# VHH binders against Uncharacterized protein F14F9.5: the designs that were tried, part 1

Scores and structures below are computed, not measured.

Target 1, 296 residues: Uncharacterized protein F14F9.5, of Caenorhabditis elegans (q9guc9)
Amino acid sequence: TSYSTSNGIRLMTFNIWNSGANVENGQQKIAKHILMVNPDVVALQEVYANVTRNLTLMLGHPWVAVERNHEYPDTAILTRHVLIPNTNLSTSGAVGVKIMLRTGFMIHFWSLHLDYTSYGPYAANNKLVDKLDQIMAGENVGRGPQIYEILNLPMMKKWMEKVEDVPIFIAGDFNGPSHLDWTEQTKKIHGDWVIRWPATKELEEREFSDTFREIYPNVVSDPGITWSTVNKFNPEWNYTIPEPQDRIDFLFYKGPVVPYQILTYSGCEKPQRIPFHSKNDYPSDHFAVFADYTFI
Structure headers, positions and changes below count from the first letter of each chain, unless a header shows other numbers; antibody chains are not in Kabat numbers.
F, E and O are the ipSAE of ESMFold2-Fast, ESMFold2 and OpenDDE, as the mean of both directions, binder to target and target to binder. V2 is 0.75 times the mean of E and O plus 0.25 times the DockQ between their complexes.
[cut] stands for letters that were removed.
Atom coordinates printed by the task and the answers are left out, and those that the model quotes come from them; centres of patches stay.

## First folded at step 5 (VHH)

Design ga1 (from c17g with T28R; framework vhh_gocatamig_d2)
Fold by ESMFold2-Fast, scan of step 5:
Structure ga1 (fold): chain B 296 residues (1-296), chain A 125 residues (1-125)
Amino acid sequence: as target 1 above (296 residues)
Amino acid sequence: EVQLVESGGGLVQPGGSLTLSCAASGFRFSSYALAWYRQAPGKKRELVAGIYSGGSTVYMDSVKGRFTISRDNAKNSVYLQMNSLRAEDTAVYYCAKDFSSGYYEPLTEDDYDYWGQGTLVTVSS
C-alpha cells in the first residue's frame, strides 16, 4: 500500500449538549463519534471547563485543544494539527485561532455559540408575535451583536486582509436559522414568515459562503435540519406543542478553498427523543455537521 | 545563558540526503518548542519545520514529505532529516528556540526569542 499527501481538509461543528452530561458515558461517546467522523478540526459548543482536556486524552495523540478564555468556556476548538501559539482570540460567544495543517497550509478557524435567549423560530412558528420588529428585537439582544463583535475585532480585520492566502472558517451553533432557509418557498412551515435572519445575512454581506446551502441550494428538498435530534415537542407546554425544527449549526468559509461534500451527522442509530434519551449512543440534541474542502 | 549550536551542514548533490543537528543548553529543553528556519541569499528567513514540546510537528509546504523534524529530550537536541534535496534548498539553516506567531501574517524571524549561528547547506552538482 502507498499513501500520498492530499490537499483536503475535513471540518466539523458539534454542539455536545451540556458537555455530554445528558447521556450515559457522554464524553466517551463524544470522543467516539469525533473519531468515527475523522475530522481535521472540530468546533465544539456547550463546553464546560477542562472538558477538552478529557476529550483530547480520549482521542489520543496528536489531538490538541483551545478553549474560549473564560471561567466557563462554552466554545472550544479541537484539532489533530498545530495550534499556533499566541493567535487565539476570544469574544463573548466564540473562540478563534490560527491552525497550521501537517501539509503546511494555514487556516483561521472560529468556533461560536451564539446567545440562546429570545429564540426567533419559537416566537415566529407559534405566532407569538405579529410584527417583524419584535422578532428582530430578539436577534439584537445577543446573536447579532456577537457576530458583529467577531467581524469587527481588530485581529479578525487583519485575518480578512490576508483571506486571499489564508482561508477563514466560522463554524458553530448560531441559535438561529439562515436567511437562506426562511424564504417564500418555506413560509408555510414557518408561521407564514419570510425572515432575513441577521447573523447569517451579515456573514453573507462580508462574503462568507454557507457551505451547506452552496452544495444544496434547494431549501425545500434539502432543509439540512440540525435542531433537534431529541427535542420534537416544546418543553414549555409539557412537550405537547411541536418544537420548531431548523438548520442552526453552520460551516461558513471565505478564501481559497472549494467545498465538495457536507453531511449532517447523528451516528448509526436514531436517537431516542426526550425523555427517553439517557442511553442514546449519539450524545447530542443537535446534529453535528461536517464538510470536506480542497485548497486552491 | 541560552545557546543553540547547529551542525551537519555541507555540500550535497541534488537528490541527496543530509541530517542537521541542534544542541541546546541554558533552558528546560523538554518544555519548549524548537524550529528550523532557513535563509537563502537575498531572501528573508522562513520557517522550514517546527516541533512542539508534545511532539506535534509543522512543515513548510515545499519540504513536506521530504524533511522530518524530530527531538531527543534526553540529549537536549533537535534534528532535521532532509531527503531528496533540491538546488532550491540551498540556504543557511538556523535552529530557533520556542516558535510562536505574532498576531499578524506572515511569520518572520521577529517571532522567535533565540537563534543559533546557522549551518550552511549547499545543494549543487
Scores: ipSAE 0.000, ipTM 0.089, lowest interface PAE 23.6, mean pLDDT 81

Design ga10 (from c17g with T28K S31N; framework vhh_gocatamig_d2)
Fold by ESMFold2-Fast, scan of step 5:
Structure ga10 (fold): chain B 296 residues (1-296), chain A 125 residues (1-125)
Amino acid sequence: as target 1 above (296 residues)
Amino acid sequence: EVQLVESGGGLVQPGGSLTLSCAASGFKFSNYALAWYRQAPGKKRELVAGIYSGGSTVYMDSVKGRFTISRDNAKNSVYLQMNSLRAEDTAVYYCAKDFSSGYYEPLTEDDYDYWGQGTLVTVSS
C-alpha cells in the first residue's frame, strides 16, 4: 500500500483541460493533485507552451519535464526521475522518452493525445448514425494513423526489440473508447453498437496490455469512465442530448512488469458540472488514471 | 442549498400503480438531468430511469414498458409513473441530480452530485 516500494512504480495519465485555464488557479491545482497522487511519471495532455516549466517549478526538485517537439506541445511527460539525454521522440500526437528510475530500473514512456475530430461516441450513443463506416472514417483519418506513426517509428522498433528487459508504457487520451468496452454486454448503453475501436485493438495486437481492463475485466460493473467529470451534455444540441461517458484515457504496458492497482482520480471533492466548474478543486474535465506496477 | 424531496411511496398490491414525485430546489432545474434510483435491503443502488434536460429518457430493462419518467420544468419536479408493480420493485426510491449518460448502474453512490432522502415502495400481497 506504500508508494515507496523499492521495486515498484506509479504511473499517471492526466489531461489537464486547456492547461488549467478553465478553473480558478488551475495550474496550481494541477500541481497539487499530482503531488497528492504521488506518481513517479506523469503523461500530460492539453499542454501549452511554458506550462511544463511552471508545473515543474511548483512541484519542486527533482521534478523535470520533456514536451513534444512542437511550438504547441500538447503532450508532455513529467517525472521525479532521470530523463535520459537524446532519447526523446516526437510524433504528430505524442512524446516518448527513456527514463532511469532512482532504483536503477529503466522504462520507455509515451504520453499521447490522439485526434479529437469526428468523435464516434457522440453519434453512436445517441443513434445519430446508422452505419459503422461513418464512425470508422474518423478513426481512419486521425486516431489510427497516429497510433501507427508511434508503432512504426524506427526508434520505437528498437525499444520493442529490448522490451523483455526495458518495459514500454503508452499512456494518454485516445479520444476514443476501447474495443474491450463496447461489447455485446454493453451495447444497450451504447446505442446498440458493438464497436472494435481500432487504436486500442492495434495496441492489443502488438501485445500491449490495457492495465485497467486487465485488473477489472468486467466492463459492466467496472466501466472506468474517464470522460467527463464536468460535461454531462453535448453543447452541439443546446445541452439536450447526453454527453457520452466513456473510458478514453488509458495506461498500456508491455514488458517485465506486473500491475497490481489502478484507479481513476478526481480529487477529494466532487467536481461541479458546467457551467459551475470555475471554482472546482479538481481542475480537469477528465478523470486522471494512475496505476502501480512491480518489476519482475 | 440544493434539495431533492421525494414523495408518493407506499404499500401497493402486485399489479397496482403508484406515482413518485421529486421536488427540486437550489439549481436551474431545466439545465440538468435527473434520475430515479432504488435500493432494496442488502442490495446496491440501481438506476431505474433517467431523464435529460431535453426530455430524452433511459430505463432499466426490467421496468421498460411498465415505468414512465417525466419532468415539469415549470414546477421543478420529476415524476416516476409505476404500472404493473411486482414484488421485485419493493425498494427505497431515490431522486438523483446529474447522473452519467451511458450507465445503468453506478460503481459507487458518490458518482452522483445529490440524492434525496428516499421514499419507500412496498409491493406485497
Scores: ipSAE 0.000, ipTM 0.109, lowest interface PAE 18.9, mean pLDDT 81

Design ga12 (from c17g with T28I S31L; framework vhh_gocatamig_d2)
Fold by ESMFold2-Fast, scan of step 5:
Structure ga12 (fold): chain B 296 residues (1-296), chain A 125 residues (1-125)
Amino acid sequence: as target 1 above (296 residues)
Amino acid sequence: EVQLVESGGGLVQPGGSLTLSCAASGFIFSLYALAWYRQAPGKKRELVAGIYSGGSTVYMDSVKGRFTISRDNAKNSVYLQMNSLRAEDTAVYYCAKDFSSGYYEPLTEDDYDYWGQGTLVTVSS
């Protein structure tokens, strides 16, 4: 609901669950919920070919899009502002671009969707492993290398050189929890594990801030779960054990901005669980996350 | 590196039986769902059977009651017992792993990565 003024910006990350294919009129519902949140820029994940074209038509002028340069884009960025020509960047799991806001402020913005295989929370919560190295082996196949790829891209290094003037945002579905969320305080609900998850830890070491955890520093009272809205029990065990519920969708920032509000979002009504999800008004199995920042 | 090695394919008469085996390495086997896919000449790949880490199973309609998928976590192996084989079962059979397909929607080929080279099953007289 908050409109972006001369001093502020609203950013959203939204995994659109198989491009809206899992619910009736899914793409129209995706567009509806984007308009209800009223963001300036949206990171999208699970984007099929032509989906951004359809979404920008439904959103109307002045919405524009950029997709990851691949036949299956997966990640995309939507904005009602100006995409700077010839600034598009693509990696194996992400798309980035420079955006000029109507206020004249510039940002660098990434939408990412990291590798979903070898999901560490399932192994840890179900005590299927007894050594941290076994979990880290899964992180080092896709998710860790994909973060490293973004951070070591030559143009990203140029963006980092200018970060004190032009902020950088990294938003998306990390397919892994935060190292800030799997602590001594929470180990009882995480199979007695304290795990410093490498994707989020790497961003912290590069001095990116986790917007949600900055605003809500208490992981116990404010877990900020983003997956899943519809899958609460693991089908691999005939729905008899809980599906790990974690915060895996993040908004990271670095540079001359200050966050003042962040929310998880699933619309106005509680989504129905699988298998009764097809008529859900909210079209995703992830909560969307949106945050408001002011420029310094 | 993830590796899956299929074996057990061959030529069999209609009504006969074969057991396919898949030996896995490079991942914690007990953590993952495993599946058998097949691809007949000139056809799309299709899911034949899947087995979740907890032992729950899924079958395509045309093989249900004839095929049985099983796993042995101690041996890092998954098996497909095929009975009452028909000419339509002729295909290359692939072993695949996936950790993520836990949703109610039927498992599809998009939910799995193909990690094996395949084993040919020919049902002919």
Scores: ipSAE 0.000, ipTM 0.160, lowest interface PAE 16.2, mean pLDDT 83

Design ga2 (from c17g with S31Y; framework vhh_gocatamig_d2)
Fold by ESMFold2-Fast, scan of step 5:
Structure ga2 (fold): chain B 296 residues (1-296), chain A 125 residues (1-125)
Amino acid sequence: as target 1 above (296 residues)
Amino acid sequence: EVQLVESGGGLVQPGGSLTLSCAASGFTFSYYALAWYRQAPGKKRELVAGIYSGGSTVYMDSVKGRFTISRDNAKNSVYLQMNSLRAEDTAVYYCAKDFSSGYYEPLTEDDYDYWGQGTLVTVSS
């Protein structure tokens, strides 16, 4: 399309399911779906060695990438805009960088993949669990500390000081639900638990906004499930769900932007559930999430 | 009150080894990143090594392969094992709560929460 005169930006988060290994031609399909969504910046999770190099080659100029600084990156950021030199940051579960858009606007952007150990919804669905600590085990030893690592980096504190001029985005797979989603209205499908999940609650306390819940405040009518496309046996919220289905992939923002659209994405064809998934056109077991923002 | 207490410094011959220790108190140790900085006379403090709460590490290029940072959450301690020491490693070494792992802008000693008193490492014959 022609050059936009709007201050719009599209951001996407996309867990690429074992770097596309579970689906035939998975990496080609990952690149295809990124191009179909047409985002400005993409947070990627489940990124193995050489995957971002292959993806940027398939996406073509001007796409560039930054990976978490580790032998096994896991998280990466793709963008069609300019990565500002010497601004990349890495933590145990995340990579962050400053990006200059073609419009001249700057953003700070994080891609994260929090620890998957002791997945809270599985513990909560076990009716023998009678203590909150048992449900929160993974939050206390993995996911909570990983959010703390991001928010309390000295360089992130510098980004926060400038947030009124340069917005900050935190996007990725949290491996846990939102405190906004496990409420009195939804407790029947969550083992009778109302849980203030700490990762999302900490971001709210630091005044980050959950883009999906801001646009869709009703958790019952708009659950926004992102886990899972293929491990989904019954998508009906009003019926008994034996396996937990949750929104665990989020786009958070802080600073001078306003979201006006958000969607969960799994392509044009309904993905076939496990074990019939190998020929799926959409290569992930997560929904991607993308959102459109306007700069203030 | 947050406290960091460094120990293990001393005089060592070139090519020798030292282990620095930092004992921490006054905060939930397992939640925080810890780092070792050094400052030679007349120079600014620089990051030598850092360790995140999850155990991931970062090192300055000149010490990679020679120095190893580790932590013991049960003892509220962080360590710096220094091997193949060189004259240019001579400095006061400081333990810090939190560190910059990025390159957005250089951080100074004023940017960090709670420094220890430091421990002197001298590499000479």
Scores: ipSAE 0.000, ipTM 0.127, lowest interface PAE 19.9, mean pLDDT 81

Design ga3 (from c17g with S31R; framework vhh_gocatamig_d2)
Fold by ESMFold2-Fast, scan of step 5:
Structure ga3 (fold): chain B 296 residues (1-296), chain A 125 residues (1-125)
Amino acid sequence: as target 1 above (296 residues)
Amino acid sequence: EVQLVESGGGLVQPGGSLTLSCAASGFTFSRYALAWYRQAPGKKRELVAGIYSGGSTVYMDSVKGRFTISRDNAKNSVYLQMNSLRAEDTAVYYCAKDFSSGYYEPLTEDDYDYWGQGTLVTVSS
């Protein structure tokens, strides 16, 4: 065995905030921050048509992309490795593909962006509803069904049959917190709610691991907030009440890998909050999240 | 109000070790994350290591396996044990209350209220 071998992989999830439209030189800044993080594979959300073409040109050879099969892609995957032909999968909120790393290791990788409507933390944290069923109704019409759609896709079931040999990653913007984060321990900061958010709970039931919470099991000391870098007040109330700050961008995995590092990322300059955001070096209202894994 | 006082810096040979200490006052220490940043001549200030209130840690890639951050809540102190020191580790080291968990994210001048005065580490023969 030679030192140092590339027996590891860095994965990143990055909601690019209206494809970089909200900051000056946004697409150039997106490419810059991807290169600074130096990931192997990137899950992108808020991807408009032709944006991945521009990004791969800026990133340079050998970067390639796959978009969700829709005229408005929204989700995409970037990688400096090989996209395996005819393995692209699309659902209403996600794109998945098989990737062959330069090491010869294979992975199955999903980028997702779940439904943004009926955002549960607005209702719960600001005490706008008094029944759990009202919050769950919002989860059951968009985000929950979208996770179910991914997990029950026939080809995804075949990927799950091979998961002990080829790991599966599900990365992206869930537009909802984790059931691991809204517990008895944290209910005081969550409008007195304990909520078993269904999207992340369904992944746990299918034996996917939440990389951040695995490495940082204490939700109080290590909240891992990913939204928002710039939005500190709730736009539904004309910015007069606090915007709930939550971890809503996740890296999930299943199969023969071990995570050893995970970080939230917003670049080398502290992002200015809305409305002072247009010159931000970091082009997103989400923190990016990246993690390092070793195989076996 | 918040005070952070670093100590333990000095001149050390390549391959040597130093332990930096930061004594904190003016806040409930056990409730806050603490971090070590460094600034080398002509470079931006960067996060070296951070420790959350619950004890979970983060490290900059170039120091992993060489540096260890720890805290002692009874003494209101955070420590950075630095082993296998290299010339590239030469910098002023700063203690900070709270930090971004993204280790590429430098603090701005608005964050300086929670910084210590720094301690110089020079790795040279």
Scores: ipSAE 0.000, ipTM 0.115, lowest interface PAE 19.5, mean pLDDT 81

Design ga4 (from c17g with S31W; framework vhh_gocatamig_d2)
Fold by ESMFold2-Fast, scan of step 5:
Structure ga4 (fold): chain B 296 residues (1-296), chain A 125 residues (1-125)
Amino acid sequence: as target 1 above (296 residues)
Amino acid sequence: EVQLVESGGGLVQPGGSLTLSCAASGFTFSWYALAWYRQAPGKKRELVAGIYSGGSTVYMDSVKGRFTISRDNAKNSVYLQMNSLRAEDTAVYYCAKDFSSGYYEPLTEDDYDYWGQGTLVTVSS
């Protein structure tokens, strides 16, 4: 196709914390912050049924949405560009679709939200367990299999065959850190653990690039924490144990694009911590992450 | 009113020992994690040691084996026992009613719910 010669895109991933239910006017605030960031495509997590309909009405023309095919969608994609009919894919934790940009460039885009049970950083950072298999329980029965499902879907294999022409993005809340972040250099803040977290490791082995770590390779100086903006203590322990702070929201890519900037985002006002969060301007307990790419 | 009051700082020779104390009031002490941070001139505040309500501890690498954090819930106090002190340990030490798991994050007073006044530790001959 041949339209304009513009060759850049902005992608965003945004866990919207129970579809904005935890703050006053949450859905309006979600739409407001999406407009402030001004992305081309948004991966959303914690999406209740019909929430994307409300959000696209607030965002206005030409914004459109696709939700994971489930009664509780959980994941969705918003874009100001064209969703290609009959290219929607759904797995247990993700929705994917082919998008045609106004420029005529095409992308394949996934929004994911991996299983949140058996969160490894709680046990590891607090030294509550002494065996790797105890930390890996959630990885082996939830998060790892969900990544495997995406990568081994027959249609995804077709997308991979065309990746040198049409880039693939995988964006979302992984509910686990990166194997690039829990290294020898950072083990002192992670209960002395060096853990090669399997979800991100599997993507790297399939030659997807972690946009944040590519731009900021030093995990010590640039941790890139995305969770949490408001949780400082673990509610399961009556707020007596500090909530681990980790980078768990990622933008991965493969194919003919080059990232040139990435930021974590929580608006212009510092969010008030739980339980004082109800009037926060920024409606999420996750930082959003957005990145800019140029097509090669 | 939440208050954290540090004490025990002073001048110590290299290789010496010092015990810092933090007395807490205005909240249910046994329910909360407590931490010691330090800030040297011209540097950002860094987590030195933390102790959870259940007694689990974390330490920065450079102090592990030299420093020990402990708590006494009956006295509403948290302590930092510092052994084998080095010139690089010279800093103002702060008690905090919280801590993050990040190795290095830009820290401001706004990043924490409550700070103490701090106590100066100087390690020199």
Scores: ipSAE 0.000, ipTM 0.110, lowest interface PAE 19.6, mean pLDDT 81

Design ga6 (from c17g with T28R S31T; framework vhh_gocatamig_d2)
Fold by ESMFold2-Fast, scan of step 5:
Structure ga6 (fold): chain B 296 residues (1-296), chain A 125 residues (1-125)
Amino acid sequence: as target 1 above (296 residues)
Amino acid sequence: EVQLVESGGGLVQPGGSLTLSCAASGFRFSTYALAWYRQAPGKKRELVAGIYSGGSTVYMDSVKGRFTISRDNAKNSVYLQMNSLRAEDTAVYYCAKDFSSGYYEPLTEDDYDYWGQGTLVTVSS
């Protein structure tokens, strides 16, 4: 279709740092910043049970939510649009659902939070390992398998069959960098490593586009760091070595949409680092990421 | 209330340079993409250059290598440095709060609260 007949959509991914528990009035601040960004759909990570009930009450009508089907949901989706009944999907690291926008356009949307253990940048940036195999072994514990789990769901395969008509978005905290970010150009700040991180590489091979890197192709001038707003030194080493700073929160898309902007977000003031974080207005240790797309 | 105020336009000879400035207020400047559009007499507005919140830039093909867009978040300002100006660069230049990737339709009249009032650039002898 002609671009002149297309409507826009704003999507956001937001790791809410232990459901806002680390800052004063954290859940109220989460709702406040969601309203300030004014997204259509939000992927949330670090969601405790029933937190989305509190958030939707604070956000007001017409906001609705779906949580991953688990005692500890961890991932959730908020939207001001319509959640299509009986389309919600849950995996070990994600929740997905079909959404009908007010405009009548449909999307398939995933919120994910991949395994946080064996964090690759710790090993690589701090020169704790000397073989790529050691880093890749960490990726194969949870993060890699969790991406394959999403892509191999029967319903996800059906969504992929319709992707030319209904776009698919995968948004969330990957707990790992992009293969596009750890290149020859950036190896000096990454412990002299060039690493083809498997989760993002698998999505690229399935023809998903990394919205941030599509709009900002120069990794040196536009690193797009999303973790951390408050953790500048590594707590496992008694804060004596720097905490790796990476882009680990992504918005991926596939299908008939075109992104025209993407932003990292931490509110109106720079968050204060640990241990001065308790009164931060922005309630997370991750930047939120939001992007605007036009339907084709 | 969103306000965008352009300045720096003027008359310049072919091959000359100008720097345009846009002062913004009424929104969280650092979180928004900003752009420069231009409109020549009798033509539609077109995207000239854009800068995203992270600092990445996009340019129209005919100005790439000649124009440079930049931003100063502390001053809530965006700039367009124009070098090697040509007669076809003559236009009213507009600052905008948001923009498309250059592949979409221009902002509609309903979106004019995102536009500044414009500054005239004339490239002539």
Scores: ipSAE 0.000, ipTM 0.101, lowest interface PAE 22.0, mean pLDDT 82

Design ga7 (from c17g with S31I; framework vhh_gocatamig_d2)
Fold by ESMFold2-Fast, scan of step 5:
Structure ga7 (fold): chain B 296 residues (1-296), chain A 125 residues (1-125)
Amino acid sequence: as target 1 above (296 residues)
Amino acid sequence: EVQLVESGGGLVQPGGSLTLSCAASGFTFSIYALAWYRQAPGKKRELVAGIYSGGSTVYMDSVKGRFTISRDNAKNSVYLQMNSLRAEDTAVYYCAKDFSSGYYEPLTEDDYDYWGQGTLVTVSS
């Protein structure tokens, strides 16, 4: 079918690093960078109590928010469009909602923040484990099950039934790399490991597309690193062991849209690394990721 | 030694209720996701319900609204409350430590690292 280049949306995912607490005027800087990127919808991670209220006030009308239904939300969605009442979904690591854009197009949108414990890249890159099964055991405790939870939620199954008409986006901090990024071509920079990371592989099995890797299929020339802007060495080992640098923040989609641009974002200034980060203009230890899509 | 022990199965009439229990030992229960699977004669093993360490739950469509999974971390136990039982619910029910083999596909007996012995549920008059 034909599509129009005039009808597009910009989606952003942004881990806001302890709700901006690690950088001077962090919440103001978060709002500033959201406005500079000018997205339609934002997936936020590391969102604590009252943060979305503060951010929507700083962003101004018509920005609205929805948080994961939990004492500590952690994930939230911001949009300058309409949140459809009573379509909020919450899981252990994610919040989802139906959004109606000003154009009249509808989307289903997830913001996720997967389990951060037992981070596999650290163990793999530094040879802290000698068997692949040990890394996969960690994945199966948190991150894999959390993706499974989203995909098997009854309402999500109904969204999937309508995906040919209403696209579904899953955006967020996966706390793990893509199976597309840890391949034979990249094993030399990954401690000689080739690892099929389960969370992203599960999405591929359900026919979601990894926007960054679709637009940039060469993992060597276009790694798309999102972790970390500031954490370059592991402090637990007196900064003697490099901190793994990986793409762990993703924009996945399924349905009648075509991506035409994707960028990693850390503002105009190179962030100062830990421990010199407190005055950084860009308030996160993650790159944000934003992408432009056209509706079919 | 790691062990999962199911109990609570039995014979019930259609429309009846049963509570299944799974007692776990040999690992730090509170940090693991746990699930109930079932296998009817001549059929593959299928996920019935799962519960994550944080308490969030998932259910297969045919049991949604009839079954409730819960956990008690102090007792290292996971439960499946089964209401409005149907003949189609007749199966051996298995407690498991995980929902996924790493892919979003139905798990088989061979794909799963940790299974209990199973408990038989028969729905018949």
Scores: ipSAE 0.000, ipTM 0.111, lowest interface PAE 19.5, mean pLDDT 81

Design ga8 (from c17g with F27R; framework vhh_gocatamig_d2)
Fold by ESMFold2-Fast, scan of step 5:
Structure ga8 (fold): chain B 296 residues (1-296), chain A 125 residues (1-125)
Amino acid sequence: as target 1 above (296 residues)
Amino acid sequence: EVQLVESGGGLVQPGGSLTLSCAASGRTFSSYALAWYRQAPGKKRELVAGIYSGGSTVYMDSVKGRFTISRDNAKNSVYLQMNSLRAEDTAVYYCAKDFSSGYYEPLTEDDYDYWGQGTLVTVSS
């Protein structure tokens, strides 16, 4: 029937597609959908300068934001809880911060947007490469190094030392699939590839849990596709190259929480595909992902 | 907001070269993926080459090794260097922001808000 809300949190990750620029009234629609989901903390990607200021004004008190420390932030965190002063961290692809929930529970939270150059699924699914090393070379340009950068940051190592008391969440757009999704069971739709994608594999090796795959362990029945809402494969008469559909937006956790629900989200209306997307109610080319956790 | 203006088309002999340029207005040029498409008379518009914001590139098979796409974020420009041109390369070439390699309907060509006006390339003796 019910969980005590004092012992639970809802986390969301949301790539906001060029800060809402591709859709009419995009920033207003971003704020609307955040409010409809009603999360405690939101990881945002594709954040341009001053966008979080506009979003927090539209969301209202007590919503606050932190952006990656860069003139082009790209990643940001929104929350209706307390950002702990002097705990914000920035890397080339991520922003992290310590948050105190109104319940008094603390979390460490990362919003990430990994490098999208040399997109692996595009090369693999369209058979543009014939050797695994070529795909891995693409992963080693930005995405792999960006995960290592987060995990090797001195303050993140301190957060890891306290993880049994204060959970760590890593949420965002990985611009790559999970090693859990490109398996023997799914190779037919992935250009006959089985690929152990390095970003998600590294998080697994550091004992982070993939919330979606924990709740939905069957990749065939529950693929959990997050990209794309507006660019779908259509095998009918007029296609150039099939657009890979993958789960590339993740919620990872480590520490004293248990997830009990996870959903992909694109609002209540089916988004119109590119190029007819400008009047879409849902303003992103990514599904948002949100999950509910209880503290142990 | 982005406005795209193509230039550099013209008449060229088979085996010749042309460089197409696309100039963009807008403060967020460096964040866009950009592409060159082409459309021959009576045919559908097809992706020729694409470049992501970080510089990774995609080419259609028939132009790979002959065409090179590049970008200059300081000049808000994207370029298509075309070498070893053939008669079948004759088309109007279009610059587009945020490309997709997925399904393209016939009506897409009439209603695609991100297309520039195009620049004509004719390969003929």
Scores: ipSAE 0.000, ipTM 0.116, lowest interface PAE 19.6, mean pLDDT 80

